# Miniprotein binders against q9bqp7: the designs that were tried, part 48

Target 1, 240 residues: q9bqp7
Amino acid sequence: VPQNWFPIFNPERSDKPNASDPSVPLKIPLQRNVIPSVTRVLQQTMTKQQVFLLERWKQRMILELGEDGFKEYTSNVFLQGKRFHEALESILSPQETLKERDENLLKSGYIESVQHILKDVSGVRALESAVQHETLNYIGLLDCVAEYQGKLCVIDWKTSEKPKPFIQSTFDNPLQVVAYMGAMNHDTNYSFQVQCGLIVVAYKDGSPAHPHFMDAELCSQYWTKWLLRLEEYTEKKKNQ
Short names: E, the ipSAE of ESMFold2; O, the ipSAE of OpenDDE; V2, 0.75 times the mean of E and O plus 0.25 times the DockQ between their complexes.

## First folded at step 7 (miniprotein)

Design Gb8
Fold by ESMFold2-Fast, scan of step 7:
Structure Gb8 (fold): chain B 240 residues (1-240), chain A 97 residues (1-97)
Amino acid sequence: as target 1 above (240 residues)
Amino acid sequence: SPDEIVKEIEKLAEEVRKLLKEGKYDEAIEIAEKAVFLAWEFGDPELIAKVELLLAEAYIAAGDPRARYIIEIAKEIAEWLGSPELIELVEKVRKKL
């Protein structure tokens, strides 16, 4: 049980639109300082099981590709993911003036993969936007907040090069989503409440993306696990 | 084809079960680790969880303490997928510890 428990949902907020909500999606810039990011907390508090499996995956990849091949592979995966996120931000943004001449991004296999998901996405409220939990003292940069099938969600876009998934992204994705959710729900830069999450895994070959919807109860369960990871991070920092 | 990869993984899983019945625990672990490698290459989380649990069973039979770590990994995948069937399978394997 976490010693410093705090609720994920804010009783003073509603998921319904109000007159103070901006007509353009929010994009608060991330300010880097001494406050830890969600990604940093998760990386520094990997479970022994996650470390074991990540080490096994790394050893198998190096055996197959060699050291230089492994480095090239991981760099390419990172670049493809970055381009996918840039394309999605462009597609979901209402401002056409922000769309650069990058037709190649809009026609990738990953974008084809998510077409059926995008048809169910509307009411975009935030894109590539910073969140901060002032009480629990952490920050993050979320991908998207929008309605998916009528429900307001924190949406996290993931890429997968079939058949090689990244295991930490699989295990920590729900924790990342709820950490962003809890921060946004208590961040004064935002006025609404998010109670649901969505993890979308897109495929390079254009195969239909897999949506993993997280209802309020599931989000609350993962929030407790996130609080334990945050507590572990805080204790490790006191001892350094 | 994708179906051929799944069939290969299933064939390896049956070999693991056979080796476990024969008391050939080290060989069972070796084949189970190969099945796990191929399941990760294929990228189906449900299949990954199932073969990880089979590897855990091989570790348990051999008295290998690594079983506990693999069971927790499979549990996290099962909970992420929201699969009651896989969550139940995780607990069934855990009870063998």
Scores: ipSAE 0.000, ipTM 0.167, lowest interface PAE 13.6, mean pLDDT 80

Design Gb9
Fold by ESMFold2-Fast, scan of step 7:
Structure Gb9 (fold): chain B 240 residues (1-240), chain A 97 residues (1-97)
Amino acid sequence: as target 1 above (240 residues)
Amino acid sequence: SPDEIVKEIEKLAEEVRKLLKEGKYDEAIEIALKAVFLAWELGDPELIAKVELLLAEAYIAAGDPRARYIIEEAKLIAEWLGSPELIELVEKVRKKL
């Protein structure tokens, strides 16, 4: 149990649409400063287990691809993920004009993979938007907040190449989602409450994406684990 | 969910054991590799070690020299975990070389 527990949900907020809500999805820019990001906290508090498995995966990849090949592979994975997120933002945004490059990305296997998920997504409230937890003092950049099958969710889009392992996605994705959720629920830039999460794993070959829905109870369980990681980060910072 | 991936890995492991009993070694290797990659994606070191040892058994049955490299990786994971049960399983599989 964390020493300094703080609630994930804000009792003064509702998940229902507000008349004062903007007609277009919010996109608050991330103002980078000394305040730690969700990804920084998670990266700096990886367990010895996570570090060991990441290093073993890295060594196996280097043996298979060579050092230059591994560097190119990781660069390409990053670029594909970035382009996938940009394509999703374009699809979910009420934009009138798309760039030629964006149109090419809309034909990717990853976009084909998520089509069945997208048909159940509506009521988009935020896209590529910054969140800050004003009390716990951390920041993040979330992918999407929208209704999935009628429930308001923080949605996190992930890319995966079968069978290549993505170890960080396995351990920390639920923690990222609830960290963003807790921050948004207490961020004055937002007026609504999110109680559910959704992790969508898209595949390069166009195979149907796997949706991992997180109800309020599951979010509360992962929130406790996130608070422990945040406390560990804070303690490490004090000792440096 | 992680629980659903665990169930899929367990299902694949049972299929591997069935194929090994039927003498279908090449098919057993293919299914075992699928289980290994899913276990690595999940990131559970106990499951990784267990399915790698199952892959090693398939390699041994097929006369594939890659068995010894997979056994050594599983041993490293078992020792890192400090699991007596997994260390014993590593030795049991190694004796089949």
Scores: ipSAE 0.007, ipTM 0.256, lowest interface PAE 9.5, mean pLDDT 81

Design Ha1
Fold by ESMFold2-Fast, scan of step 7:
Parts: C-alpha cells; structure tokens; sequence
Structure Ha1 (fold): chain B 240 residues (1-240), chain A 91 residues (1-91)
C-alpha cells in the first residue's frame, strides 16, 4: 500500500458536459520542469520481470536483424505510432487545421483496425492535451478524452504487432491511463470528472483493434499500483 | 543571439530526428547525439537552468526511447524539443 495515498476521483467534479464551450476539444500545452512524466516514471520503475523480458526481446531482435537493423525496425515503430496518433487527432478534431485529411494517413492498417471503435466514440473533450497533478507532482500528455459507448473515458491509442486480447497483456498501459485520469481530475485546467479508461490496441494488418474498457472500480485498483510506482520513482530519485 | 542559436540547433535536431524516423538510418543517431551535445553546451553558456533541464531530459528520454523502442517516449522527446524552442524564443 502506498504511504502517501491520494484519491483518483475528485468529489467536487461532475462528468456531465458543460455547455459554455462545447465545440472545441481542450489542448493544453505541455509545460515541463523537473517534474516527472507518467511515461518517465513507468520506464524508470519497470519490474525486474519487465526488464528481463525487454532485454531478452532486444537481444533476440539484434541477433536476427543486427544492431543497425534493430535501429531501423524501432525507427519504423516510432514513425507508425506518430502517424497513427496524428491521424486520430485529425479524425476526432473539429478544428480546420487538425481536420485536414491526408488520404495516406487515413488508409493505414492501424486506422482500419480502429474503425469499429471510432463508431462508438463521441463528445470529444480533449485531444493531445497536457495534465498535471499538482499535489502528487507528475505530468502527462494524454491522447484523448471522449465518450465511449456513452461513458466519459481517458482513451489511450496503442499500436501493436502481436495480439493483445487481455488487459494483462498491455503491461503498464492501465497504469498510464489511470495516472492521466487522476491528474486530469485534479488539474485546474479541466472542469470535468473522468471515471473510466479505455486502452485501444490497434494492429498494422487491419485486424480489429482490441478495446480494454476500465470501469471506475478497475481504475481505482490500477490507481493504487500507479501510486506505488510513483513512490518507487520518488525514492529512487532521492537516493541518486 | 545565443537564444536564437539554441532554437536553431534544437530545430535542426528535431528535423534530424524526424529524418531518422522516416529512414531508419543509424548514421543519423550519431548526428542526433552531436546536436544534443551542442544544444546542451549553448544552454549552459546561456546559464538558463530551464533550457539546460529540457535539453538534458530530452537527451535522456531519446536514449531511453532508442534502447526500448518505446514510441511514447519518442513522442515525448519531440514535445520536449518543441517546448525548448518556444522557451528559448520567448526568453
């Protein structure tokens, strides 16, 4: 159990939409000091099992592709991820600049993969937007906040080459989602409450994406685990 | 100014990183590392603690992204570089 527990949900907030500025999704710019990001905390606090599996995978890939081939492979992973997020932001944004459709981006296998998920997404409230937890001192850049099947969710888009049909297969992705959720719920730049998460794993070959919906109870369970990772990061940083 | 020179180096760095993403050319990794070193030296000359921190963090996260293949870390690097340009230009 974390020593410095803090609630994920904010009792002062509602998940009901505010009519005062409903037309434009929020896009708060990233502001960064020495305060750690969610991705940094998770990367620096990987479990021994995660580190072992990553190193084993890396060594096998290098053995198969060579050092340069491995770097070429990972660069393509980066490119595909970047393009996928750019396409989704464009598709979901009402803004003219972000709404500009690139036929090439929209025809990717990853975008085909998520079509059935996108049919259930509406009421977009935030896109590629920064969140900060001022009390717990961390920041993040979330992908999307929107209604999925009528429930307001922090939605995280992931690309994968291997099937991820179970949420346990997504490693730290649930922690990433709840970390963003907890930050947003306590960030003064936002006025609404998010209680649900959605991890969408898209596939390069266009196979149907796997949605991993997280209700409030599941989010609370992963939130406790995120607090432990954040505590570990803080202790590790203090001892360096 | 030194701030303009810092912004120019960071913009070139971001461009070379984009080129690496597009081509996968491992020779670009050497150029990227050299540009990070140049940016950090300029930030130190400026005595701007925030630019020093942003450049160091971007370099660390870039190295971690390349080592792990984590696309979220690489996207964060690109955001940090964009922030560093804005910070340098707004003084």
Amino acid sequence: as target 1 above (240 residues)
Amino acid sequence: SAEEKFAEIIEELAKVIEEYLETGDPELLKKIEELFKEALEIAKELGNERLIELAKLALMEFKDAVETGDPDLMREVLYLLELAVIEAQEK
Scores: ipSAE 0.500, ipTM 0.816, lowest interface PAE 2.2, mean pLDDT 84

Design Ha10 (at its last look DockQ between E and O 0.85; V2 from the best seeds 0.00; counts 0 for: pae E 1.7 > 1.5)
Fold by ESMFold2, look of step 8:
Structure Ha10 (fold): chain B 240 residues (1-240), chain A 91 residues (1-91)
Amino acid sequence: as target 1 above (240 residues)
Amino acid sequence: SAEEKFAEIIEELAKVIDEYLETGDPELLKKIEELFKEALEIAKELGNERLIELAKLALMEFKDAVETGDPDLMREVLYLLELAVIEAQEK
């Protein structure tokens, strides 16, 4: 049980965006406070099993590709992720005009992979937008806030070369989603709150992406785990 | 000014990182680390704690991103560099 419990939801906020909300999705810039990000907290509090599995995978790749080959492999992973997020922001932003360069950006296996998911996404409220939890002192950059099948969600887009048909296969991704959600729900830059999450795992070969929906109850369960990870991070920095 | 020199190095760093992402050339990793260390040295000479913190954090996350292959960490690196340029230009 975390020592500094705080609720994920804000009962003073509406679940529904106001009809007068801007038609352009929010893109809140990063705040000038340099405090821990969600990804930094999660990276620095990985379990021994997570570290072991990552190192095992890395060593297998180095054995197959060599050290330089592994660096080239990872640079391509970074490039594909960057292009994927750029393409999604372009697709989901109604104000952007697509050009021939943008059209080539849209021709990828990852974008093909998510097409069936995007048909169920509407009412985009935020894209690539900063969130800050003032009380718990962490920040994040959320990917998207939109309706998925009629439910307003914090949506996190992930690329993967291997199928991840179950939410348990996504490891810390649910913690990332609820951390963004909790921050957004208590961030004064936002006038509404979100109680559901969605993790979308897209595949390089264009295979249909796997959506992992998180209702409010599941989000609350993962929120407790997030608070423990944040507490663990804080204790580590206190002892340094 | 030294703040302008810091911003120029960070902008060059972002360009070299983009080149690394586009080409996959591992030799660019050495240049990237050298540029990070040069930017950090200038931030320390300025005595600007915010520039020091941003450069140090971006370098740490860049190393972690390359070691793990985590694209989320790399996206944060690029965002931190943009913030560092903005902070340096506000003099």
Scores: ipSAE 0.546, ipTM 0.812, lowest interface PAE 1.7, mean pLDDT 84
Fold by OpenDDE base, look of step 8:
Structure Ha10 (fold): chain B 240 residues (1-240), chain A 91 residues (1-91)
Amino acid sequence: as target 1 above (240 residues)
Amino acid sequence: SAEEKFAEIIEELAKVIDEYLETGDPELLKKIEELFKEALEIAKELGNERLIELAKLALMEFKDAVETGDPDLMREVLYLLELAVIEAQEK
C-alpha cells in the first residue's frame, strides 16, 4: 500500500464532460519548474529484472548491428516516434491547422496502422498538453485526450516493430497513462476529468494497431502501482 | 554575455540533436556530450542553479534516452533545452 495515497479521480469534477466540444484542443505548455516527469520516474524505478532484460536486448542488438548500427537504429526509432506524433497531432487538430499538413508525414506505415482506431476517436480535448500533479509533484506531456468509442480517454500513442497484442506487453505504458490521468484530474488547467485510458500500439508495416483500453477499475489498479513507483523515486532522490 | 553564450550553445545542441535524429551519426553523440559539458560549465559560471539543474537533467535524460531507446524521454530532453534557453534569456 502506498504511504502517500492520493486518489486518481477528483470527486470535485463531474464525470460528464461538458457536452460543448471545445472548438480547439487544449495545449498547455510544460511549466518551467524542475519537477520529475512521469517518464523519468518510470525510467529511474525500473526493476532489476526490467533493467536486465533491456541490457540483454541492447547487447544482442549491438552484436547484430554493431555499436554504430545500434546508435543509428536508436536514432531512427526516435525520429519515427517524433514524426508519428507530429502526424497524429496534425490529423487530430482542427482543420484550420491542417493547411500545413506535410503530406509526407501522413505517408507512414504507423499512420496506416492506426486508421481503424482514428475512426473511433472523436471529441479531442487536448493534444500534446502538459499536466502537473501539484500535490504528488510530478509532470507529464500527454499525447491526446479524446473520446474513444464514446468514452473520454487519455490516449497514448506508441510505435513498435514487434506485435504487442496484450497490455502486459506494453511494460510501464499503463503506468504512464494513469499517471497522466491522475495529474490531469487534479491539474487546475483542466476543467474535466478522465476515467479511462487507451494505449495504441502502431506498427511500422501498417498492420492494424492494437488498442489497449483501460477502464476505470484497471486504471485504479495501475494507479496504485504508479504511486509505489513515485514513492520509490522520491526515496531514491533523498538518498542521492 | 554569458547568458547569450549559454543560449547559443543550447540552440546548437538542439540542432545537433535533431541532426543526430535524422542521420544516426555516432560522431554527433560525442559533439552533443561536449556541448552539454560546455553548457553546464557556463551555467556554473553564471551561478544560476536553475540552469545548472536543467542542463544536468537534460544531459541525464539524453543519456537515458539513447540507452533505452525511449522516444518520450528524447522529446522531454528537447523540451528541457527549450526551457533552458528561455530561462537564460529572461535574465
Scores: ipSAE 0.579, ipTM 0.832, lowest interface PAE 0.9, mean pLDDT 89
Fold by ESMFold2-Fast, scan of step 7:
Structure Ha10 (fold): chain B 240 residues (1-240), chain A 91 residues (1-91)
Amino acid sequence: as target 1 above (240 residues)
Amino acid sequence: SAEEKFAEIIEELAKVIDEYLETGDPELLKKIEELFKEALEIAKELGNERLIELAKLALMEFKDAVETGDPDLMREVLYLLELAVIEAQEK
């Protein structure tokens, strides 16, 4: 249990209804000073098991592909992730998309993979938007806030290749979602409260994406684990 | 101006990173590090702490992303570079 607990949900916001939905999703720019991002906190505080699994995965990949092949593989993972998120932002934005972005949609099995999920997504409130937790001193860049099957969710889009899925980020995905949620719920740039999360794992071959819905109780459980990771990060930096 | 030169170097850096993502060419990694170093030198000469912080953070996260293969870190790098251009242009 964390020594300095703070609630994920903001009671002040839970009792205030929104007057109307915004016509344009929020896209708050990232404000960085000396405070860490969610992704950096998680990367710097990987568990011994996560480090072991990452090193084992890297060893297997290098043995299979060679040094140069491994670099080419990971660069392609970065490229596909970037394109996938750009395509989703374009699809979910009410503004007209550029032709280049539309062409990217046609070339990606990942976009085909998420079509069934997208049919259940509506009421988009934020896209590629920065969140900051002023009290806990961390920041994040969330993918999407929208209603999934009628529930307002922080939605995180993930890509995975078959048959060997990239393992590194899978364990911490729920922690990323709740960290963004807690930050948004306490960020003055936002007026609404989110209590649910959704992790969508899309597949390169176009196989149907797997949605992992997180209700308020599950979010609260992962929030406690995120606070522990944040404390570990803070302690490590204090001792350096 | 020095701010314009900083923005130009960051824009070139973003292009080289995009080329690295497309090709996986390790020669580009050296060029990327050199461009980060040039951007940091200009930011320090300007005495702009904000630009120094953004450039340092982007470089550290870029190195971590390449080492770990973490696509979320690489996406943050690209966002930080975009933010650095905006900061430099707003003066």
Scores: ipSAE 0.618, ipTM 0.843, lowest interface PAE 1.4, mean pLDDT 82
ESMFold2 (binder alone), look of step 8: mean pLDDT 83; pTM 0.786

Design Ha11
Fold by ESMFold2-Fast, scan of step 7:
Structure Ha11 (fold): chain B 240 residues (1-240), chain A 91 residues (1-91)
Amino acid sequence: as target 1 above (240 residues)
Amino acid sequence: SAEEKFAEIIEELAKVIEEYLKTGDPELLKKIEELFKEALEIAKELGNEELIELAKLALMEFKDAVETGDPDLMREVLYLLELAVIEAQEK
């Protein structure tokens, strides 16, 4: 299977800012359709060990928290993540003023955790924006596209709290980032090129967030793995 | 057997990690990395992709725990190592 037939980078695009770049970050809405999302493809093509780890984590959590406690825990994790993403979108939007920002969103431990990362983020080009790979036929909703330490990145924000969420998300997160990157680079709604990724893990207690930077070489390596997952998904769906 | 050798190396790895958590001795970090490399090599010899992935996940979390100083990440490393032993024993 020739994995180089579908390159992650678009040779007709530049990663440098130009005068036609919008002053307001792009926010293309995700439309309902039958085209699979990045998260759906990854969920449907989990390896046997990922499935095993997920079930073991679930059983461990139920054993420690009870069934109702597990449901409450997962609901709270979802709500904390949603609030964190809403706060980041507000902070990074150039049209927000300090007077218009919700104080409760700005005071979370997760926001304190990412402060040192945010000071190195500039040139925001897209926030909570839909991407579609026109030839490979998949879609996604990315968190952010901005310059991190001078390099244009697809940035994915992740929260971590006690007890730790299942580690499979960390394992597949690089695949998710490069899938969004490849889609954006081949989506006619966008005119720029992204070659780097950044996964930021924020902590509930305000401990400094951990940035996982992915250069172009590393992105190309994970792109190869993403293409295999996408092919696996397509083959599974042919028989359903 | 290779399975017994894998379990022995994981047991030693967990013991060295616990010692590092108690002492903070940076010399132990090199020993931990060497033990991870040995575990990965044996997992590859066993031809078990689940073990290889579990060992890789544990190593990634270990490096993250060292860089951040987060003891919860280190606890997760120990948990992954326990899962790897169970996987090896159940074949």
Scores: ipSAE 0.000, ipTM 0.179, lowest interface PAE 13.9, mean pLDDT 76

Design Ha12
Fold by ESMFold2-Fast, scan of step 7:
Structure Ha12 (fold): chain B 240 residues (1-240), chain A 91 residues (1-91)
Amino acid sequence: as target 1 above (240 residues)
Amino acid sequence: SAEEKFAEIIEELAKVIEEYLKTGDPELLKKIEELFKEALEIAKELGNELLIELAKLALMEFKDAVETGDPDLMREVLYLLELAVIEAQEK
C-alpha cells in the first residue's frame, strides 16, 4: 500500500465543515465483520519493546496482586473507562436528560478532571460512532467529533491513574486518532472533513486533564506512521 | 549507590527536557543525549532488563518527538522516565 496514494484528508470534502447545521450527533453502530479494527492492527504490530514492557508490567502486577487480584484490577480499570465514556456521551448529547445515576457518574474524579476541557467543546457532530475506511479496509469506533477551541477535532478520551498502568495504550494514541480521522474522511456515512485531533488524558483524582492537540500537519505525520502499521499488519496476515 | 545515581540522572534528564520544551534551545539536545547515554550505562550496571528497555524506548521516542515536534511523544518520554524511576526504586 503506497502511502502517497491514500491521503488522510479527502479532496472532495470541505476543510470548513460549516457547523450551522443543527443536526443530531451521529451514532453509527459498529458492525461485526472480518475487516480489522484500528485496535487490532495496533495490537498485532506492537514493537518488541512494547511487548516486553506490557508483559513485564503484567508479571509485576500479578506478583503484587495475585492472579485473581490482577483480573479484578484490570476488569475495574476497563469498567471505569467504559463508565467515563458513557458519562461523556451523556454530557455531550443534547437530547439526553440527566438522571440520578448519570449525576453520580458526573461527580467522579475523571469528570471533574475534564471540566475545563469541556468548556471549550461545542458543535458535536458524532458520538461513539463507527467509522470505516472503504478503500484501506479497516474499521473503528471513535469517541467524539466536535469543535475544540473552534477547530473540528476527532477527540479521544483517556483515563489514567497516577502512575499509568497501561503502557501500550499511551504509545499508540496519536495513531489511533489519525486512523479514525482518515476513516471518517473517506466514509460515505459522513459528509464533513476533520483535520485535527485531540487526546484528553483524565485523572482519577480529579487533577486537571492534559489535552494533547494535533494540528493538520501533525495528523499528516502520524497518518504516515499509521499506514506503515497497517502495511505491517497486512504482511503478517499473508504469513498465515 | 548505582540506584541513587540512576534516580539523580533521570531527575536531571527530566529537568533538561522540560527546559527544552520551554525554550526550544537546540543546545540542550546534546545534553539530553549525554544524560540518556549515562542512564543506559547505569541501567546496564544494575542488570535490570526493564530499565535498559525503558531507557532505550525513551531515547527513541525523544528523537521522534524532536523530529516531529509532537508534544504527545514528548509526554510519553517523561512518562517512561517516571516508570524507570519507579522500577529502580523497587526494593
Scores: ipSAE 0.005, ipTM 0.234, lowest interface PAE 11.2, mean pLDDT 78

Design Ha13
Fold by ESMFold2-Fast, scan of step 7:
Structure Ha13 (fold): chain B 240 residues (1-240), chain A 91 residues (1-91)
Amino acid sequence: as target 1 above (240 residues)
Amino acid sequence: SAEEKFAEIIEELAKVIEEYLKTGDPELLKKIEELFKEALEIAKELGNEYLIELAKLALMEFKDAVETGDPDLMREVLYLLELAVIEAQEK
């Protein structure tokens, strides 16, 4: 149990659309002091099991591809991830500048993979937007906040290659989502409440993406685990 | 100016990172680290604590992204570099 518990939801906020909501999705840049990100906190507090699995995966890949082949493989994973998120931002944003290229976006395997998910996404509130938890002192760069099947969600887009996934374990994806959610719910740059999460795992071969929906109760459970990871990070920082 | 030099170094850094993402060339990793160190020295010369912290954080996160293969962390590095250019140009 975390020693410094803080609520994930803000009782003064609503998840319903407000007349004052902007016509375009929010994209807030970080304009405050540098503080740790959700991704960094999770990376720096990996469990012994996660570290072991990562090292085993690296060793296996290096044995199969060689050291140069492994670096080429991982750099390609970075490139595909970057392009996938850029494509999604373009697809979900207004025409303006972000939709200048569209035909090639629809042809990629990852974009084909998410088509059925995108059909159920509407009411986009934020895209590639910074969140900051002023009280707990962390930041995040969330992918998307939108309604999925009528429920306002923090949506996190993930890519996966079959048969050789980039990483064998993805335990931290729910923690990442709830960390963004808790930050957004207490960030003065946002006026609404998010109570649900969605992790979408897209596949390179175009196979249908797997949506992992998280209701308010599940989000609250993962929020407690996120608070423990944040506490561990803070303790490690003091001892470095 | 030192601000212009900082922006130029960050722009070059971003281009080298993009080339690394395309090729996986390990020599580019060395260039990237050297460019980060150069950017950090210019930030120190400017006396801008915010730029110093951004450069340090971006370097640490870049190294962690390469070590873990985490594409979200790599995307965050690129965001931090964009923020650093904006900060430098507004001073």
Scores: ipSAE 0.282, ipTM 0.708, lowest interface PAE 3.9, mean pLDDT 82

Design Ha14
Fold by ESMFold2-Fast, scan of step 7:
Structure Ha14 (fold): chain B 240 residues (1-240), chain A 91 residues (1-91)
Amino acid sequence: as target 1 above (240 residues)
Amino acid sequence: SAEEKFAEIIEELAKVIEEYLKTGDPELLKKIEELFKEALEIAKELGNERLILLAKLALMEFKDAVETGDPDLMREVLYLLELAVIEAQEK
């Protein structure tokens, strides 16, 4: 149990459309300062199990690719992920229709992988948008907020080459989603309530993406774990 | 003890997964799913939230590996099971 508990959901907010809601998706810029990001908190509070799994994955990859090969591989994974996110933002954002689309982004295996998920995504509320929890003092940059199969979700897009890279992020992905959710639900820049999450893992070869849906109960469970990680981070920073 | 039963089930689960990697026998998939179900119930009885998370993550990766046919994803399941045994032994 965290010593300082705070609710993930805001009872003053509704997930239903409001006439005052913007017609175009929100894109609040990230303001970087001394307030920690979600990713920084998670990286600074990795468990022994997470470190062990990550190190085993690194050892395997370095053994197969060498040190320089491993660096090249991780750089390529990062670049592919960035391009995938850019393509999704373009597909889901009406403002990008005014600009010439990069056809190469739309023809990737990752985009083919995610097509069956995209057909169930509508009502986009936010894309590549900053969130801040003013009470708990953390920030984040979320990928997408939209309805998935009729439910408003924080959606996190992941790319994977088989085997999956970034084993640590597999453990922390639900924590990232609920951290963004809790921040957004209490951020004055947003007026709606999000109670569900969705992690989508897209594959380079075009194999069907794997959706991991998180209902309100599951989000609440991961929120408690996020609060513990945030508490560990805060305590560690006091002691240095 | 419940910890001993958990370790035994994980050992059997790893063995069946290794056999599946060698043979591709679909009958083994049902046994693997049953063993995961048993492991999750014991993890819940132990009340260990990290163990429950690791078991659920391993099951998720197993389902993904079966759907994609990727043997490297199946090998990742074995790594997650090793972490679950370590977690159970630490407590």
Scores: ipSAE 0.000, ipTM 0.139, lowest interface PAE 14.9, mean pLDDT 77

Design Ha15
Fold by ESMFold2-Fast, scan of step 7:
Structure Ha15 (fold): chain B 240 residues (1-240), chain A 91 residues (1-91)
Amino acid sequence: as target 1 above (240 residues)
Amino acid sequence: SAEEKFAEIIEELAKVIEEYLKTGDPELLKKIEELFKEALEIAKELGNERLIYLAKLALMEFKDAVETGDPDLMREVLYLLELAVIEAQEK
């Protein structure tokens, strides 16, 4: 249904290692932000149902915690998310010592939650790295590109208060992942092709994280939905 | 220079945001808003459209992050502020 369809995968690229690939994970700095980010596009095009659910949750939390308590709660959510991503970048970075990685693993329930997933992660190619789709004009900052169970994936780390055992429970997370994937596959700063995605939902109490693996077919399905969200964003901007 | 003043205000803004994340102190939200306003005024005085854009986007995303509780938006705000400092200090 998108009026201007564009492919997620680049037929001129391969997922196989190239001899010219750097030995250290890529970390391309965010250098173009006059065009929308993936997170902004998704936030500005939330569905009526998503807006309703968010408002209902917010009002319930304010009723239980008070205005100041709600602000304290959300600031802690920000802090935990930031620390979780910093810990994962440290763990997956080749510059970290084994001792430093072990200490980080013991610090947080979220890190304990993802241990089973991390055992299957190898061949890290990018960490906290910027991507841009030059044709579709959007940018993103992805968490990680690495092999998960032998398949090259865009990996997105999420923290959650409530269990998310089904991919349908993750709302726009699949759209976020495929948006990064499509951008990376068409970004001249990268030479390889990613065809799979992985959403990892970690839990504060150390309960095992839920991995949501997305194969190429599923990524293609979510890509069509991302293109519709991007069109909606573009249309809204044209009328502002 | 005005560019250095802009960079200093943005760096202070990032530090106050980090403190807000650590403490949850609502009074810091007022200070953050004032620092954003000051940064925007300096960017306008400089006539630098890119710095104006970055400061406006960071403020909008900061407000959206606080309203939604979305940690990804808050992380993006911090990256936008870092970019604004780099752009202001580049010759």
Scores: ipSAE 0.532, ipTM 0.820, lowest interface PAE 2.0, mean pLDDT 84

